# VH-VL binders against ATP synthase epsilon chain (atpC), part 9

Target 1, 149 residues: ATP synthase epsilon chain (atpC), of Salinibacter ruber (q2rzv2)
Amino acid sequence: MADELTVDIVTPDERSFQGPANGVRAPGIEGSFEVREDHAPMIAAFGIGPLIVKTQAAHEYADMHNDRIIFATSGGFLEVIDNKVTVLAETVEPASEIDVERAESAEERAKRRLEEGVQEEERETHEAARDRARNRLRVAMGKVGTRQS

## First folded at step 20 (VH-VL; from n01 with heavy chain G33A)

Design n02
Fold by ESMFold2, look of step 20:
Structure n02 (fold): chain C 149 residues (1-149), chain A 123 residues (1-123), chain B 111 residues (1-111)
Amino acid sequence: as target 1 above (149 residues)
Amino acid sequence: QVQLVQSGAEVKKPGASVKVSCKASGYTFTRYAMNWVRQAPGQGLKWMGWINTYTGNPWYADAFQGRVTMTRDTSISTAYMELSRLRSDDTAVYYCARGTPLFKGFWSAFDYWGQGTTVTVSS
Amino acid sequence: DIVMTQSPDSLAVSLGERATINCKASQSVLYSGKNYLHWYQQKPGQPPKLLIYYASRLESGVPDRFSGSGSGTDFTLTISSLQAEDVAVYYCQQSRDHPFTFGQGTKVEIK
């Protein structure tokens, strides 16, 4: 069968995606990694970046080639066991739903705060906000990855 | 206020099993990992594993694989740890401890601990 | 497994004096800019209590005489002015890799 792996992507507020997939690519802390059918049991942390579900199933969020769904994520955990991938993350936004103007404003605010000098204990927070906004823009504008089989 | 309340002390014979409960309150149970840690008399702390309280999937330390079962019931915000084929060297205090926020993507410290459950294994 | 080794095993310190506890990991616990190293205090008859997380961040409600430092494999817990209530066993713990592991503990007593 084409769709042996299943994927469930969840935030605290909603289930953002559920369905069959041929693979899931996540922005691992040391670089992107992909889970495919018959993967050994695994749990992994991932950070800010694109989360890509490779699927032939029709979906409103599918890209123009109808073979993948691309989300912007702020980071989370990915579990795989028995061909079920569960992704838990604070934010998961499909590319088509990202508000580009708001993301641009968020990046500019974070940049200004970092340039003006922030107390050391706050620096990590502003850097994360900048990185999240940059990722949302990259995902919304289609500047994400090449196609893989 | 976050609170973890464990079940009471147990006395068991070798070969039996024990199931310790840990009831959570003061936070959203399914947003945080639940760890289990034991401490033999006069000894240090040994991590046994954790359960993803959202998915129900446990992740065991190798030393306990095959003897430990970790489960949870989200309807009553309770985690369970069952240890089977008990031996005298399983005599210890068993703690539950709240761990990693499951939606944030980084491993954390254990910020809240239960009061401990003493398990005594003797013939 | 990442083995966590504390030194000394026990330490006697006069009231008001500085206590220093060292923790060494067999492998680096630094990952993506964070040191996954935490410190706990355990008083007799009580569960452990979190003091310091990510090497140097003070948990809420912990007195500022406690501080943590270090990176990679070598870490230090410092009590700048020992109080009677600080008599306890102190543990370091790594959360970088499964299995999560603790140091063997350092008992702090009043001299």
Scores: ipSAE 0.739, ipTM 0.883, lowest interface PAE 0.9, mean pLDDT 90
Fold by OpenDDE, fold request of step 21:
Structure n02 (fold): chain C 149 residues (1-149), chain A 123 residues (1-123), chain B 111 residues (1-111)
Amino acid sequence: as target 1 above (149 residues)
Amino acid sequence: QVQLVQSGAEVKKPGASVKVSCKASGYTFTRYAMNWVRQAPGQGLKWMGWINTYTGNPWYADAFQGRVTMTRDTSISTAYMELSRLRSDDTAVYYCARGTPLFKGFWSAFDYWGQGTTVTVSS
Amino acid sequence: DIVMTQSPDSLAVSLGERATINCKASQSVLYSGKNYLHWYQQKPGQPPKLLIYYASRLESGVPDRFSGSGSGTDFTLTISSLQAEDVAVYYCQQSRDHPFTFGQGTKVEIK
């Protein structure tokens, strides 16, 4: 299947991906969703989870066997108009660049903070940190499902 | 300090168009959505739509679809709202308001507002 | 569309007394533990000002006599001790879904 979408994945710091694709899957706020060719105009928020680009184009981060590039993201917005998909997120990390040891440490740190007992707003912060770390680990290890992480 | 400064009051005839500007300062313009909200005299607030300042793509409320055009000029951190085919019931104060951080995965409140632009439509 | 309904439409309260405004959403605005409900204050001739975001978080610079509570579909803005400068119209607003919608407003006056 030919790549019919143009995808642009951007963080405040860098452009993580730019190129053709067959589809983009994101952990939407109301569930995982996928954008394909001729998708209706849409803007959607998405949370912590895997961002998957399906593409036949050669890319250094691509799993060419599966035609997938998997990113760990902390959440953001996906916008699609006229087969142009723009993803804006605070963090986007391809599986190959994820530091597993750092992620493990981050998860343990967050868990420890949560176990100490914290106020509501602080708890939310640590829960998010935990979830981000877990997502990085899942993405790095290729344990990616279709559901929101 | 974050500031949104809008263009001056407008008086238009029915059928004409009006274009209101909103110049932003004190923050990175392309990292926050810009919303437009209007308020008819003595009435409540009505959301018109917003523009993705990064992509330039607008998202309109259905009530204004086909008559409103939202744009932005990133070089001068300015958002624009143009309303065409003006009617008397378009008489209102129009506000720009900073909204959602575009790189965060959640919709947010409008934390900063312009001073408002009064648009009067009268024959 | 999510319809926001405030109660009452107008409220007269004596100085120093508590003012309570309710806001009801036609659908839940709760997601992942966060309520996408915000409160604004608008004084005559001025633009709206954000008071409370995500139901209960006090915006920077806002006096602590203002507070927000509630979850899901029912929310409340409370002014613990009404001051003269609090005379204004107050609006709730949801950002859970497009289009973003406001309540009709509640006018708060001094009795």
Scores: ipSAE 0.833, ipTM 0.916, lowest interface PAE 0.5, mean pLDDT 93
Fold by OpenDDE, last read:
Formats: C-alpha cells, sequence, structure tokens
Structure n02 (fold): chain C 149 residues (1-149), chain A 123 residues (1-123), chain B 111 residues (1-111)
C-alpha cells in the first residue's frame, strides 16, 4: 500500500524522522497500537518500547528492513489528525545507533539499585531505567515483536 | 519561575464571543500542554480541553466541542481560548493551567495555574 | 467519562485536628502501578493549587501535614493537623482518561 501518512518524530533535541509512511506502531499504555491511513483523530500516550515506522519511501536509514524502521523510545505522545502523525518523545534511537554495552551496563545498574531495597518512588525510577535499557537491547538485537491493536 | 498571566475580565452579551489569553513564562512553552478549566460562581471545576502547544492541535471536552477554539502563539508563549455563542451559564472564571509534559509518556496534573479571567455574560 | 465523587461536601474540623476527604472514581484510575489521581486546594478568590499528584506524591512546597492515599477507585486526602490557612475547597481530579474530570469539591472549615 502507498504511504498516505505524514509522520514527524521529534525529541527535545532533534527530529528523528520526517516523511511519508503507511503505518506507525507504538507501545501504548493500553497495549501496542498502530496508526494507519484515515485513522480517527487521536492523542495517545505510549511507554517504553519499540516505535516502528512502516514506509515504502526511500530513506537514508541503515535500520530499514522490510520497509520498517525501528526505534527504541522511552515513551511519549502520539498524535494523529488528518493523516498527520506527530510523535513527541524524550528519546528516540534507531537500532543501529544503540550502544549495546552502555545499555547492558544501565540494566545491571538499575537491577543492582532495585536489589538494595529502595523506597517506592525510587523503585519506579529504577524500574523505568531497567526497562529502558532492556528495550534498547531488544531493539538493537532486532528482537522486536509486532502485534496489531 | 513559572508564571501564567491571563487577560483581564470580560463582559459580554449573549450570542457574543470571548477570547481569553494566557501568557506563559519561566519554562519552554512548547514542552507542556496548556489546559483550560472554568468555574461557574459557587460551583466546581470543569475541564474544557487542552492544546498541544508544540503541534497546535487542540483537544476539547465534548461539552464544548463546536463552540470553543484553543490556539497558541509560540512566538510569544501565549495560549488562547475563544468561546462563542455565549450564554448566561457561561458566566465563570476561566483558568489556564499547565499540564502534561508533551515529551513524556504520561498524563500529568496541573501544576501551575493562571490567575483566572472572569467572564460575565448578561443581557 | 470517569465520574469523580467526593465526600463529604463540607467538613468542619477543629484546629489541630485531622481532616479527611474521600474521593471515589466511577472506574479505576490505576495503570501500571500509578494512580492518575490528583488533589487541589482552592482558597477564595484564588486559582486552584496542586497539593498531591498521583494519589500520594506531595507537590513541592506543600506542607507535609497533607497526605494522599488510596488506589484504584477510592482515594483519601488527609490533613493531619488542620491549620487556619487550610480553610479552602479541595478537589480531586483524574487524568487517567479524557475528558479529565474533577470531583465536586469539599469545603473545609474550622469548627
Amino acid sequence: as target 1 above (149 residues)
Amino acid sequence: QVQLVQSGAEVKKPGASVKVSCKASGYTFTRYAMNWVRQAPGQGLKWMGWINTYTGNPWYADAFQGRVTMTRDTSISTAYMELSRLRSDDTAVYYCARGTPLFKGFWSAFDYWGQGTTVTVSS
Amino acid sequence: DIVMTQSPDSLAVSLGERATINCKASQSVLYSGKNYLHWYQQKPGQPPKLLIYYASRLESGVPDRFSGSGSGTDFTLTISSLQAEDVAVYYCQQSRDHPFTFGQGTKVEIK
């Protein structure tokens, strides 16, 4: 199918992607969801997980495989109006740009802190850190599942 | 410090429109959603909607859909709320309130509020 | 819509005594271990002020005599020792789903 969506993925630091696509999949808080052509207007929060752009357009992304670009994201918001999809996230990293060793270290650090017996609020922070690290590792290794909403 | 400064009181007749402004300072305007909440005299708080200050896209409560327009001017860090076809029951104090961090993946509380704008609708 | 119901509508408490306000949601506002429930204080002629966010987290600058508890659908705001400056209307609010909704408010007065 032709690319009928216009997708813009941005972080506070940079624009990670801009261009046509035929679908965007994000790890929503209600489960993974996908936006396709003529999707109803929506604003949705999404969590830590893979962000997948399906596009037939030629892009200079080394991570493109089978018309898909996969990013690791720490969460954000996806907004769709009139086939314009805007993703706002704190972090967005293509699979090939992920530092695996750094992610491994981050995961272990978070695990260690969780084992120390932290307060509830701190626990949430460390759990999030752990999950972000794991997500980076999964995305980097190409171990990303795809599920339709 | 974060500040939200709203425009002054308005007196309108039924059927007219009112546009309230909310100027933000002390933070990056386009990083947080701006909410609008109104409060009729002696009544509680009612959420009207919010605007994505980054994209400019608004999201309204159903009760106000078709009658409210929320916009923003990023160049001056100002949000606007326009309410048309005013009725007597639109008499209220209208607040802007900073809400969700737009680049975070969660819905947040309203941590900063404007001083409120009194809108009186009377014949 | 998620309906928020507070109880009581009004509360008179002696200075130094505990004040307790309840808030019930028509459906759960809990997701992934986080309750999307917040408490606000509003004094006459002033805008609301955030007190508690995510059910139990104290907003910066808020006295520690304020606390929030609860999960799912039932929540409580507690003022451990009521002070004169605590006279106000208190609102709970959910941000779990759109539209965001407030409780009807609880007026706290000094007995």
Scores: ipSAE 0.821, ipTM 0.914, lowest interface PAE 0.6, mean pLDDT 93
Fold by ESMFold2, fold request of step 21:
Order: structure tokens, then C-alpha cells, then sequence
Structure n02 (fold): chain C 149 residues (1-149), chain A 123 residues (1-123), chain B 111 residues (1-111)
């Protein structure tokens, strides 16, 4: 597949990815969506979930088939105009760099806080922390079904 | 402290253009959307669009498409709104307003507003 | 476009009494468990000031006599005990869909 998109994935602290791609899949608020070559101009919010860059360019984060890079993300915005995709997110973590033990601990801490009861303002924060940890675990374990297996 | 300081009042003739500036301070300019909202005399608020201050790409309300241009200069933390082919019914106060945190993934309220720029269009 | 309609257009309330402002959206602003509905206060000659976000969350520094409620299409701003400083025009606004839209405003006066 030809890589006709230019993708820039940025967090507040660093650029997590920059390079060519033939597709970007994001966990949209209404469901997963994918941007390919010649997509109409769009800006969309996305939530906690897997962010997948489909690329044939060599990269240390590429999966075993060397045709995609899978990140865990906390949510953000995806903007596409003229085959340039810009992803802005608080966290974007490649699957290979996820610390499974820390993610398991983070999930357990968030679950305990929710079981203890919290005021509504804090509940969303702890639910988000739980959901981020669960997503990091799924991404680290390769449980993202982009190949229908 | 977050502040949005806008350029001064303008008097224009029909058919001219106006460019309003909005200088941001007290926060990281490229981390928040900048919205533009206008208010005609004695009337309510009307959203004109916003600019993604990180990418520089504007997103306009349909009612202003074709006449409005929104830009920004990150080196001086300043957003601009230019409205062309002015008509008398463009007489209004124009506000910049800080909006959505661009890295968070949810649309937000407008938490800080500029002082407003009065634009008067008269023949 | 989501049309935001406020009622009443104008409201006169005695000091210390309850003021209630309604806002109705032409389409639901509830999305993924969150109501994208916000309230602003605007005093004469001033820009609007954010009062309540996501229907019910009070912005920092706003007195607790202000509260918001509702979900989906029907929302209410309540001032539990009106003070002289609360004389203003109040606007609801949705951020669920572009274009972002405001209600027409509700002027609150002291009776």
C-alpha cells in the first residue's frame, strides 16, 4: 500500500510519531474511524483506545508484520486536511513501551478509589484512569483486532 | 493569569475589511483553541468559528464562510480575525474566547474572553 | 444546526428570591455520557463570563447560589437567592456540534 498521508502525532511533551502512512485509525467518540488518502477536511475528538498508524516505513515501534504501529492513547483530537493528519493527545504510548505491571497497578488503584466512593467531580477522573489502564493492557497484549484474528 | 487583549475599536465603510487581533498571555497559546464570537448592538452572541492554534487551521461557521479569515502567529501568541466585504449589519462587538484544550479530546466551554473590539460599519 | 431557545426572554425577581432560566436544545446535546451545555453571565459593557459547564459543573469562583441541571434537550439555570450583583443577561451555549450555538439570552432584573 502506498503511503500518501503525512502523519504527525504530538503530545504536550514530545512528538510521538512523524512520517508517511496509508491510514490512521482512531478511537472516535462515536466509534472507531479511519482516515485514508484524500479524506475530506475533518476535525474529530477521540477517546481512550488504540491509535493505529498503517505504514510501510521502517520504525522501531512497528509490529511483527512491519506495516503498523499501535499506540495506547488517552484521547485527543485528530485533524486532517490535504493528506496531512495531525493527532494531538495527552498521552500516546507505543505498545512495546507499555509497562504492564505499572498499568495493572494503575487499574487496581483506580478500582479501589471507585469502590470507596467519591464525589461526582472525582468519579470521572478515576473512571478515566481505570479505562486508560485497561486500554494500555489491551494494547500491550496485542488484543487489537485490526487483522480479524 | 490568563488574559486575552484585543485591538482597539474600528470604524469602516461598507465594502472594506477589518482585522481584529487577540493577544494571549498567561498560558501556552498553542494548547487551546481560539474562538471568535460577535454581538450586534442589543443582540445576543453569535459564534463565528475557531482556529486550531497548534496547526493554524481555521474552522468557520457556515454563516461567515467566504468572508472570514482566521489566522494566528505563534511567535507572539496572537490570533487574528479578518472580515471582508463589510456590511452595515456587521456592526458589532467582536470577541475572542479561549476554548477547547487541543490535547484533551473533548469540546469545552469558553473559559476566558477578550475585552471585545467594537467594529462600526457606516456609510 | 442545534438551535438553543431560552425562556423567558426577561425575568424580574425580588432580592433573595429564586430565579429560574430554561434552555431547550433542538437536538440532544448529550453525547457519550456528557451534556455539552454551558451557561454564561454577561453584565452591561462586559464580555460574557463562564458560569457553569457541562450542564451542572460550577466554574471556579462562581457563588454556590448558582446551579445547573437537566440533560439531553432541557436544561435549567437556577439562582437560589438573587443578589443585586446577579443582574445580567444569561446565555446557554452548546458545544456538542459545529456550529457552536447560543441561546438568545435571558435578562434578569430585580423586581
Amino acid sequence: as target 1 above (149 residues)
Amino acid sequence: QVQLVQSGAEVKKPGASVKVSCKASGYTFTRYAMNWVRQAPGQGLKWMGWINTYTGNPWYADAFQGRVTMTRDTSISTAYMELSRLRSDDTAVYYCARGTPLFKGFWSAFDYWGQGTTVTVSS
Amino acid sequence: DIVMTQSPDSLAVSLGERATINCKASQSVLYSGKNYLHWYQQKPGQPPKLLIYYASRLESGVPDRFSGSGSGTDFTLTISSLQAEDVAVYYCQQSRDHPFTFGQGTKVEIK
Scores: ipSAE 0.758, ipTM 0.886, lowest interface PAE 0.9, mean pLDDT 91

